VHH binders against o26223. Designs and how they scored, part 202

Target 1, 191 residues: o26223
Amino acid sequence: MKLLWTSQHIKVTVHIDGKVSKMDVLEAIKTRRSIRKYQDREVPEELIDKILDAAMCGPSAVDERPWHFIVVRNREMLEKIPEVHPYGAMVKDAPVAIIVCCDSSLEKIPGFWVQDCSIASQNILLAAHSLGLGAVWTGVYPLEDRVEGIRRLFSIPEHVIPFSVIPLGYPAENPGTRDLFDPDRIHLEKW
Key: E = the ipSAE of ESMFold2; O = the ipSAE of OpenDDE; V2 = 0.75 times the mean of E and O plus 0.25 times the DockQ between their complexes.

## First folded at step 11 (VHH)

Design C8 (framework vhh_7nfr_2)
Fold by ESMFold2-Fast, scan of step 11:
Structure C8 (fold): chain B 191 residues (1-191), chain A 124 residues (1-124)
Amino acid sequence: as target 1 above (191 residues)
Amino acid sequence: QVQLQESGGGLVQPGGSLRLSCAASGFTFSRYWMSWVRQAPGEGREWVSSISYSGGWTYYADSVKGRFTIARDNVKNTLYLLMDSLKSDDTAVYYCAKHIYSSKPKTQDEFDIWGQGTQVTVSS
């Protein structure tokens, strides 16, 4: 049976290591793309730890740092995300997802948690890319049905707001990069 | 009904080969990592091999690498273990197990569904 031999044609090592990609900051920013197709390969915990460390290094309004993160590896839970997030279909195919949350009890200045969680989300995307992984930001806030759906699914308390769901994995696609520089959007000294 | 059912065990001579099968039902088999775990008489459970949901990634315990091959058929919802060059110390009850996480297991607590097991006896 040819199907019995599928795994024999794929060599895997006991020592799977997430090789760190060395990119300068500008290269990382310019070459990062949304990745929605993932290899069914394990993402080591050490890489997730590095990504979350980078996420927490983002600037935060009046240093409120309201972010909390849920790391989801449970396959059944990942499969349920598309039920509450219409554009989250790719999450079910990812080996792991990070849910970026805001603990409103940590908020020092009203409304700026959205900016705080946005930069944390972008840092996750950039850090993942720099480590040879692919990720995509799927929006939760400010859509109330997505917020409540994710809250119920992951037992998130009332005072915590799920902001984004970011599936991650080794890329199974390479969308290429674009030169997006547009000088018409730059105004010198005034509009 | 969520179920895993093993078959293909039996008595075999040292150096012989066996093919174990595990029929899965009641869940979307093609989306889960699967493992084989064995238990020899009087011993604890020993992880043997894991396969990713597409079959693209496989892992093996040091005791079986080079001799065993894990495979899956996502159309038939069936997991396989092809055992070659069998040794007396491969004698055990072999269980198939469904992963909670899409990763190589660190502990046996990372499985949520277990089969009933199939006996493999390697005669000396």
Scores: ipSAE 0.060, ipTM 0.591, lowest interface PAE 6.5, mean pLDDT 87

Design C80 (framework vhh_7nfr_2)
Fold by ESMFold2-Fast, scan of step 11:
Structure C80 (fold): chain B 191 residues (1-191), chain A 124 residues (1-124)
Amino acid sequence: as target 1 above (191 residues)
Amino acid sequence: QVQLQESGGGLVQPGGSLRLSCAASGFTFSRYWMSWVRQAPGEGREWVSSISYSGGWTYYADSVKGRFTIARDNVKNTLYLLMDSLKSDDTAVYYCAKHIYSSKPKTGDAFDIWGQGTQVTVSS
């Protein structure tokens, strides 16, 4: 039965000092950190596919699912990203980056594509973390210089808007966990 | 031991409809892109439609867009092709194909075809 469970379910395993562990959803959400330093180690295509499947499973306004993704592994292209994105210096050192794009022709309700692409971007970060990878969301939209720089660099059509650039890889840093729970931000029944 | 078994083909008049099914076994169906590919007599393979492993993304050849719908049931390990407004040009053997990788297919060479096919004939 455990064999059927393992083959039918997507699970994350982390190998630490000979031990294998599984990360649950709440743990993944609470322990995910922005990672900007990566090991010199390739990320398997199968893991990228799992991350992108997770990205596409996010909710979207009126189920419009306007997202498209560009997977960048070419070293020369990764090295050019910092030229058009000032806060994307770490991208050149990553083994791979995902560019989250929104196809405006798929938009059914005006303006909600920004939220749709934010959801897809966050799912990429969580999925990467759950798979033992590190990633960081670098903002593109709504900064017009970055939008046009990324568009030109990757030949993105005018009706498609680059939203974020997410470099990812095996982490070469371990920022500690954060305790961010603030009960003063929770209001019961009224402000 | 990957097996794909198509069913649901047959003879239908122009403007009719058919529902094709593909029963999958021997692999984790829910983790792979699946496609329908057809081959008319004396012609090469023609890609018809693809569906992502989650079912969230579907793609169609221009020749069938608006007339065909691809669907999957990951609990039953079954792929479907709902064909409406059938034309004589839709006459072909339809194959269920497992994609080699869980990525969007670009060509017929990007996937395995393990099914025997099911014949669809559209004629009066």
Scores: ipSAE 0.000, ipTM 0.105, lowest interface PAE 18.7, mean pLDDT 83

Design C81 (framework vhh_7nfr_2)
Fold by ESMFold2-Fast, scan of step 11:
Structure C81 (fold): chain B 191 residues (1-191), chain A 124 residues (1-124)
Amino acid sequence: as target 1 above (191 residues)
Amino acid sequence: QVQLQESGGGLVQPGGSLRLSCAASGFTFSRYWMSWVRQAPGEGREWVSSISYSGGWTYYADSVKGRFTIARDNVKNTLYLLMDSLKSDDTAVYYCAKHIYSSKPKTQYAFDIWGQGTQVTVSS
């Protein structure tokens, strides 16, 4: 029965800087798109703080929370990222980027830091979208040349692994919505 | 056809200067790190210099630092090596090489495409 896959709309009221807003969580998830073109507008520090607060609220294996974040606003540093990240060309045009890192000294269970940092990265994308910003996840780990390039560029110590680079800004593009639901990928009771 | 073609070598006196060029074709030159590697008579290959795909990062071997300058022109798909204050121990065949990835080479495995080389001889 395909009706069991019909989603319900859930409305959530969120308090932002003392102001009340409403957001449909499922629609937020469905309408978030990778944004690679940004307006020439500053992103306020308070919005970055809210995004990072949301990033740290993700679930983490054995509550290890191994993530650290580097906030990059310096134009010269943003312009150097494409030198070490071939698919990061849009970063130079963003007003700010967040580098998601894993501090391996905080790891309690081997290997789960990848999932932990993926969750943090996705929370950054969703939080940015909910605040009227656009963002895109550019992959760093597990590509060793990108990992070492980003580490050298931002003086990241050996025990810390750069995981993703996420440029953010007010969107200067509006990609259409995607219909990605594929019932053939859903198996009932058994494979 | 994928190719790297060096030019600009020759005979120069000690203290002289040369400018080497490497013309690239058959791949997207502006997307790759490029290097110069030299081989002196009877010796193994020695890495000389590397440049990032935009030219924003350059690295030099200690033996050439302060005397050589690596540069690139991504519009003309050409790599350059500007060699000043040449010494007799700079005598070698100079190769340009394309990096497999965007990293400073530590071994020959860092390169997937090589030129034919150009001879530089520094003698009186």
Scores: ipSAE 0.000, ipTM 0.121, lowest interface PAE 16.8, mean pLDDT 83

Design C82 (framework vhh_7nfr_2)
Fold by ESMFold2-Fast, scan of step 11:
Structure C82 (fold): chain B 191 residues (1-191), chain A 124 residues (1-124)
Amino acid sequence: as target 1 above (191 residues)
Amino acid sequence: QVQLQESGGGLVQPGGSLRLSCAASGFTFSRYWMSWVRQAPGEGREWVSSISYSGGWTYYADSVKGRFTIARDNVKNTLYLLMDSLKSDDTAVYYCAKHIYSSKPKTQSEFDIWGQGTQVTVSS
């Protein structure tokens, strides 16, 4: 069954812990940094819901929208991720992680799910940053050992491909912004 | 102590309605996905419905889609199952279950805490 936004069935009061940042889109893009150190502080479920809503708003090839997401808050499970993902050591210290997956049965054009899931992953990072959280994209696909490790750990079916693991939390580090603009990579009219 | 306690079951005529409740205690209820799972006499456990920690996401088994509504109240630490247009095939013990993973469950081992169950009997 596809994910459906149905939060109107019952009125739920969600308490926001801390100030939510508002920033211009360009500012969010330019100031987002990978965050690997998190405060010992839980992320409200309302913020995760907003982040996942943003993830699903990305464009997808032929509108196939093959995304599925696993939200992991269980501390024992978070501690097991570094065992199958060597570059995921920071995940054990995060209050929550999102696993971005592709349901291959939803794919309409072969191979474009990688772009679809990349867009969803980037939207998660930008949405988290805009809400005052820090996150980092840890790569799973196309590294077969990581794909199978994450699949086994979270009982993911064979037709579903884990794409990325994104730990999230309130940042415990504040890296400066980067100046990445390189005009030598811009060609006028011709290469 | 971590506990899930169901209530609201009973005997009802086909086409009737029931509301099941599950009172949670001993853990931060608002942080976990919750499910309803049922077991008919002599059958295995069948997943019925799941709800995300915020209530923003709900899932239903094809057999109950359009007839049942899962809901939660995070202030009262209570999970609900609103059952309309009940059929004889809905007769079962209904269990409240806490998820280990924030996803639609695939097997019974994806729940770490179970209630004791409440009997629903649909008969004329």
Scores: ipSAE 0.000, ipTM 0.136, lowest interface PAE 16.7, mean pLDDT 85

Design C83 (framework vhh_7nfr_2)
Fold by ESMFold2-Fast, scan of step 11:
Structure C83 (fold): chain B 191 residues (1-191), chain A 124 residues (1-124)
Amino acid sequence: as target 1 above (191 residues)
Amino acid sequence: QVQLQESGGGLVQPGGSLRLSCAASGFTFSRYWMSWVRQAPGEGREWVSSISYSGGWTYYADSVKGRFTIARDNVKNTLYLLMDSLKSDDTAVYYCAKHIYSSKPKTQDYFDYWGQGTQVTVSS
């Protein structure tokens, strides 16, 4: 009957104009917004795999790559996150969340795991946005009550530190873009 | 609530030009990627072109590169497709489509709303 269209009939091409193709990354960075409202739609496992692949591609201090990820789809578990994370209310409405963790046994240089996990978290946000999903970073570390709450809820071992909880899904909102460039924060050659 | 209405189709001879318009309402037009998708008689839908929120990013199918130009007017909430050097193979119903996702489409699931379509016939 009515077949809207299939991949067999889709001819997707990027202009050889370097401005259009090469600036896809900049457009993704500039247009990514925190998304807290999600459609009641399942996110395909293949998209989660692509997001986590991108997360693991971040630079890491002394290549320690201490990150581990928990993928949470269980509705009961998602609904319990706001009980241990006061600013994580939107997580209960998301179809899936990723918990970014640091395995401290993999740390090679003290303290840099925070930067490593921040990079992984940002890559999750950018990858989700590039794949048509919305996501938001909700902070866990260094707030000890949140760290302990998330640890207890997901049976996270003592040597592993939950860093962030990132709910994601198909967006049910489209917030306006932001013009955040501030030249007063750029200093040439000295402060 | 969301409405997309195409216009500007018609009969033209090979080598001719047409300008399609799509009037959008019921959503914040300037926040969404928009596409043109066509369907020839007896064929499936073929993606033609996409444009980003600001118009800074455009993509075209190989079959229309260098002949078609996609544009938008965010003040008028209108999407355009400027078609030059039309060929008989361009004969199709052309649909305006609203993106769910902020990227060029690769599947039907990229769109949540479609217009009714406008017929373009290139004949001699």
Scores: ipSAE 0.000, ipTM 0.106, lowest interface PAE 17.9, mean pLDDT 84

Design C84 (framework vhh_7nfr_2)
Fold by ESMFold2-Fast, scan of step 11:
Structure C84 (fold): chain B 191 residues (1-191), chain A 124 residues (1-124)
Amino acid sequence: as target 1 above (191 residues)
Amino acid sequence: QVQLQESGGGLVQPGGSLRLSCAASGFTFSRYWMSWVRQAPGEGREWVSSISYSGGWTYYADSVKGRFTIARDNVKNTLYLLMDSLKSDDTAVYYCAKHIYSSKPKTQDGMDVWGQGTQVTVSS
């Protein structure tokens, strides 16, 4: 059994909470976990900027880059998200959340915005993890009730579709790592 | 401004065919399930067919299955209903409808935007 693709990973040094951490790309991917419990501690704006920069670096179909992001720090607004998102209870306890949106006026190929926004959402999760934060992807699209609820709550225009709500903060839990490698899912040359 | 405008209705003989169109504007058409709903004279609304945002999933009422085809063109923001083997019982005003967030494909409830309707009359 042999993986088709390998790349050299570059070790990254990041300044987090007065400490210097070092995490290569593969380590970040393999150790990232959904975090739903957060410390009562503010996330610096500089870290949010780094996360959003990473979100925008993902590949996008025909380079359409349809994503827009809403950064929510207002406690009253965060507390209202669970009212329109049944699995978003943890959002009210997060210091900040990012709402990933698609501006349909920027779409060049119908339907590929879902992939573009999924890639951006995953980059947010990975970037947050690499910076010592924890995050979780709570799904909005394609669940119509959540899409409309989030749209109303944040005054999102009709041509813009909320895709995901990602609460993030300094983690107050440490779930164990997972061994997900399954060679039976890898087919060489043919199915 | 959200608008749905139906067209293509008319008088047709039993066994005939019609193609209904619904032009959508003021919202991101490609993101919503769309439905056709009809209302016969003196009766309530009856759900006819639904199509997913991508066109990958379609549902039909048992009364029209095998005779009607729902389709959409997300580039033109247009919904279609191709009606074959029309029967007198198909006589109704046909409405284009956009699904609301809580709607189910097989129900006439949970639709938040309706067109003005187009009359289909099947008679000899």
Scores: ipSAE 0.000, ipTM 0.095, lowest interface PAE 19.4, mean pLDDT 83

Design C85 (framework vhh_7nfr_2)
Fold by ESMFold2-Fast, scan of step 11:
Structure C85 (fold): chain B 191 residues (1-191), chain A 123 residues (1-123)
Amino acid sequence: as target 1 above (191 residues)
Amino acid sequence: QVQLQESGGGLVQPGGSLRLSCAASGFTFSRYWMSWVRQAPGEGREWVSSISYSGGWTYYADSVKGRFTIARDNVKNTLYLLMDSLKSDDTAVYYCAKHIYSSKPKTDYFDIWGQGTQVTVSS
């Protein structure tokens, strides 16, 4: 095996064959569903790297890009998440979870980190879907008990705010797609 | 037995180079972020560099950027630190450390530490 020497991030390219990876952007957006049941199958690190690369490509207020990510594969740690996040029961069954965080030392404009981390979270969901994986966004911020619980569990420093926990894996369910277009929510020229 | 064992330290003159190695055993090395942390005499621990489990992501302390390079070999379960343009301020015991989490490294984020290897930069 070759030794990897770098002072910067080296992108690793993986080849993903299949229908989902060839989906156009609109199809990916329209067919993504929250997935809470996962196969007992490991997700390659290279796919996680692709997902996180996509997460960091989102727009951010004043280009502050305050996001940091914790990748959790340790079964013991995944099993502890439901103890501090009551709607995170599915996380213990996932092969991996990503915790989206805001590093407040990177904030340039107060409060907009919420939108920044929301965009990063959605990009994780869309990228996972495009790569044949399923994922679900479980909310942490702004619920104080969940923020504190996740911070304590993962030794997150006080200047960093956990925003969401996103378990992901190869899907073991197929809820199908939804047609959510509602023209009554579109107003022309004025309300 | 879970173990991290450093080697490659020694005495070197300013401007010189050293290559540190850390041999890992007793855990699945390829699944964890790894770091180098140093401690100079009379000072606290200072994080130096981190590398992701694939080697795709690397991070460096401002004090070593452009001079040090972190690398890993997941087949050999070995972590490396190539230290170039060494300065007297780089004198410290260098520790190999296994991350608990993939987040920005701090000393509280490590669960397994090596015994350390001494680097002395002196003219």
Scores: ipSAE 0.000, ipTM 0.132, lowest interface PAE 16.8, mean pLDDT 83

Design C86 (framework vhh_7nfr_2; at its last look DockQ between E and O 0.02; V2 from the best seeds 0.00; counts 0 for: pae E 3.7 > 2, placed apart)
Fold by OpenDDE, look of step 12:
Structure C86 (fold): chain B 191 residues (1-191), chain A 124 residues (1-124)
Amino acid sequence: as target 1 above (191 residues)
Amino acid sequence: QVQLQESGGGLVQPGGSLRLSCAASGFTFSRYWMSWVRQAPGEGREWVSSISYSGGWTYYADSVKGRFTIARDNVKNTLYLLMDSLKSDDTAVYYCAKHIYSSKPKTQDEFDYWGQGTQVTVSS
């Protein structure tokens, strides 16, 4: 049975007029895109709070919840991030960025923090999108040069590992939707 | 394989100028901070200058501040050191060094690759 995925063109109507249209979870997942251009518009604190709330709602190994978040709004600091993050150029143009970190002292099982912080990061992206914001996941860990760059820039303790930098803002681009479904990646019962 | 090759060294009189170059290969040059480090005869290695991967940030040792300028061309995969107002105390082998971290180095252990060096001699 060939599941004919009919490409329903979900018109993501980004209503500019502040009315956060409630996206269902599947819509948010399917229509989310990396946004690297932002409007010259401030992001309300209330939206950041909602995004951070969502970031903390993901599962973690043995409920260790090792994540910490640095919210960066200072323009000078935002402008400095690209100098320690080669793919962070868009951060200087964002009104706000969230740095997702792991406190290693909170780990109950070593190594699962990567999954935990990934879940948190993805939830940030989805929440942002559902709230009419654009965001992009810029990877820090596991690249040592970026990890230490961000660490020193923000005076992050040695036991805390910066994981990702996520700039956020109202989108100034519309990359459209893409279909990422690949039936060739699905195996039934065996490879 | 990572390769760093310095050039541009030589003999110069006090007050003179030199331009050092470091040709980089075997890695994505634009993704890493770079430094110049020098070693005078009978002395340990001394950090001279560092530059961020985009060139937006530069750092200098106090001994060379105001006289030396670090620069880079990421298209050419080349690091530069412009040395003006050279002094006898600037006589050393100058090394190009690749950073492990995207930050100003604290120790020599923060470099993972070095060039062979180029000799700079400042003498009357």
Scores: ipSAE 0.586, ipTM 0.816, lowest interface PAE 0.8, mean pLDDT 92
Fold by ESMFold2, look of step 12:
Structure C86 (fold): chain B 191 residues (1-191), chain A 124 residues (1-124)
Amino acid sequence: as target 1 above (191 residues)
Amino acid sequence: QVQLQESGGGLVQPGGSLRLSCAASGFTFSRYWMSWVRQAPGEGREWVSSISYSGGWTYYADSVKGRFTIARDNVKNTLYLLMDSLKSDDTAVYYCAKHIYSSKPKTQDEFDYWGQGTQVTVSS
């Protein structure tokens, strides 16, 4: 009895310029690049809503969903982020940024919120890419100076931990795709 | 702190042309979207045109599209409105306005600073 194997591709829905598009999920993952140069083109609120919807679809430890999101469009505030985040210089050039935060009062299993917020952050990057936007994850946690700087700038309470700052906009650069597969990182059954 | 000063208004006949200027100071002009908004006597304010901070994206109200041109000079910190084919309906005080966000305005509260205005009068 012979068994046939077929390739299956999961498609993500893309909403660009009012049209629904299909993009294979593996294509989205492989083609997403960090984008640090943006057009000064308006990013519609509806795209941000779709990105945050996608962010909240990620799994979390015991379904704790500890994430909160701050959407920053105020130009003056975007200009201030690099003052407390030295590797966030491109944020001042973006029309919008999303700050991913953990509300520690929502933790059900201590310490897994980092994985939870990492998943939400990556989903933001993929969703933005699928919508024709470019984005980059700029790290905040666990760097204490950055955590405290962002917390103060946005009046984030003590029990809430800023995890990442993700500027986004229509891309003004194309760094191309990369082939990063390394078979030496794969170990069968044991190290 | 922030100052916006319009100039270039005046009295013109229908079909005439005017060039409005807005001198900006007290903020980094090249990092903000800017708009022209007009107000006829006894009426509400009407959005006329917006321009992105690099000048790469421009937007116009349907009533002025094809006749007005918004422009900016980020070296001289000046916003312009080039008005051609003027009609009596264009009679208004024209205001220069600074955006809070990088988007077309939906309401007047999306501007944090306004100029004093310059009068444009189109008489038939």
Scores: ipSAE 0.408, ipTM 0.782, lowest interface PAE 3.7, mean pLDDT 90
Fold by ESMFold2-Fast, scan of step 11:
Structure C86 (fold): chain B 191 residues (1-191), chain A 124 residues (1-124)
Amino acid sequence: as target 1 above (191 residues)
Amino acid sequence: QVQLQESGGGLVQPGGSLRLSCAASGFTFSRYWMSWVRQAPGEGREWVSSISYSGGWTYYADSVKGRFTIARDNVKNTLYLLMDSLKSDDTAVYYCAKHIYSSKPKTQDEFDYWGQGTQVTVSS
């Protein structure tokens, strides 16, 4: 009358504690904030899969889609990120981080991979927020020391460029909303 | 060097109670999820319970839910398993295990360090 570890398919277990908010796109964009404090609560793999699916749905120049992703859940590896990324101190407190990378061998048009990986990174942030998680984009490229540090730490090949490190988890902070609309930055018909 | 040392095992009658302790050293205990895993004679390892590093999240195998309580003291770097209403099927060596990930383990390979174990025998 006991289940061995090899028998892990129990359908009556609940893996999500609480309800995921259903936001429209504009609300998600407007209310997303950088989150740097996380609960030590488990982030289900199913949510990471949804986030990465969203990341890959971004537009890409000439449909080159050069992005690759490293999912880091190893606590020891997360603890080492701040040593090579001085503004990534919060990464060690996250239950998981996603490293967005560019495989330069997939590049069809020079230089547009930066825009492609930026779009993927933003989609990760928005998808995480829509699923009740918090995340923050910590910059890697174009800072050579950070690129080399992350490359060495995660055994990233020479033809692959680490672009961003995005820690994520259930939020342990709730920053207020921001009013960022500035009509002076909108020009009609010409400058 | 990481060390995990279990204590509190012993012989107990069915329906009895035991409190297991695991003293942790050599790492920042307060930053890692911890688990209890047991192994009965002639059987494979069975996950029993996990606790998040703050103690705010706890998880239990269906076989022990409602009878066992996992707890931790981050000041004393100690993990506990409070075992009530013990049954003969709870007879096993109980291991303290340090998580690699901040999540419920899917396999025993998701622990990087194990204690030596403490024997719990439930018999009349």
Scores: ipSAE 0.506, ipTM 0.810, lowest interface PAE 2.5, mean pLDDT 89
ESMFold2 (binder alone), look of step 12: mean pLDDT 83; pTM 0.838

Design C87 (framework vhh_7nfr_2)
Fold by ESMFold2-Fast, scan of step 11:
Structure C87 (fold): chain B 191 residues (1-191), chain A 124 residues (1-124)
Amino acid sequence: as target 1 above (191 residues)
Amino acid sequence: QVQLQESGGGLVQPGGSLRLSCAASGFTFSRYWMHWVRQAPGEGREWVSSISYSGGWTYYADSVKGRFTIARDNVKNTLYLLMDSLKSDDTAVYYCAKHIYSSKPKTQDAFDIWGQGTQVTVSS
């Protein structure tokens, strides 16, 4: 089943059965929504590979590319994430989650790994959406209890910082699109 | 459903004047930049003019600068193009366009919505 929505700016196409459809970049950016309900259906490894390839294509400060990724499919491990991440309840119902991490030994400019891992996280969300999947960014860093909880749960070394947990799967909800354009936030030439 | 309805075109002699209107519906008109673009017979789309959401910023193509004035009425959800000192080279179908981004569009691919257009013919 395919559902076509119209916003004030862009028509939205949502794929319910997970079939991949060609989507231009602007459409993907404007129609991506946080998805927290997933079908009880496996996500093929080939789609995860495509998503991670896209994640690693992001720009990074001084080309430091500090990102590492953990792919979690184990049901028992997914069910434990809400114990250390209070707003990650949906993760237990996802067929797979990606944990975006920073290897601090790869950092060349202090602090920019946060921007680097944010770009990687956003690319995961956009790539998933373009492939007919739904995903949501659940924050880990800079909340110290979540960082330590996730590190402990997944045996992450001390020099690696878990940044975000992104559950993903075939969507079981369609929240529609948002029209977020606000011209009052755009200033011409000066404030 | 978003709609843009152009009107006000017609046949005029060189040196004449026309006022084009674009009635907008289905979106919050006052929050978007609006644009006029034209297409002459046998030619590609040409950007003519842009106006910011408040009307505080206007931009014009060099070919029409000083002769055309873009305006908007956010209460009536209507965009205008006031054309003076018309030349034969101004002969074209004129379209109003809503742009996803507030940048001055250089290509037709930058436009979100196209109406039917209104024909302007400048001829003796």
Scores: ipSAE 0.000, ipTM 0.124, lowest interface PAE 19.6, mean pLDDT 83

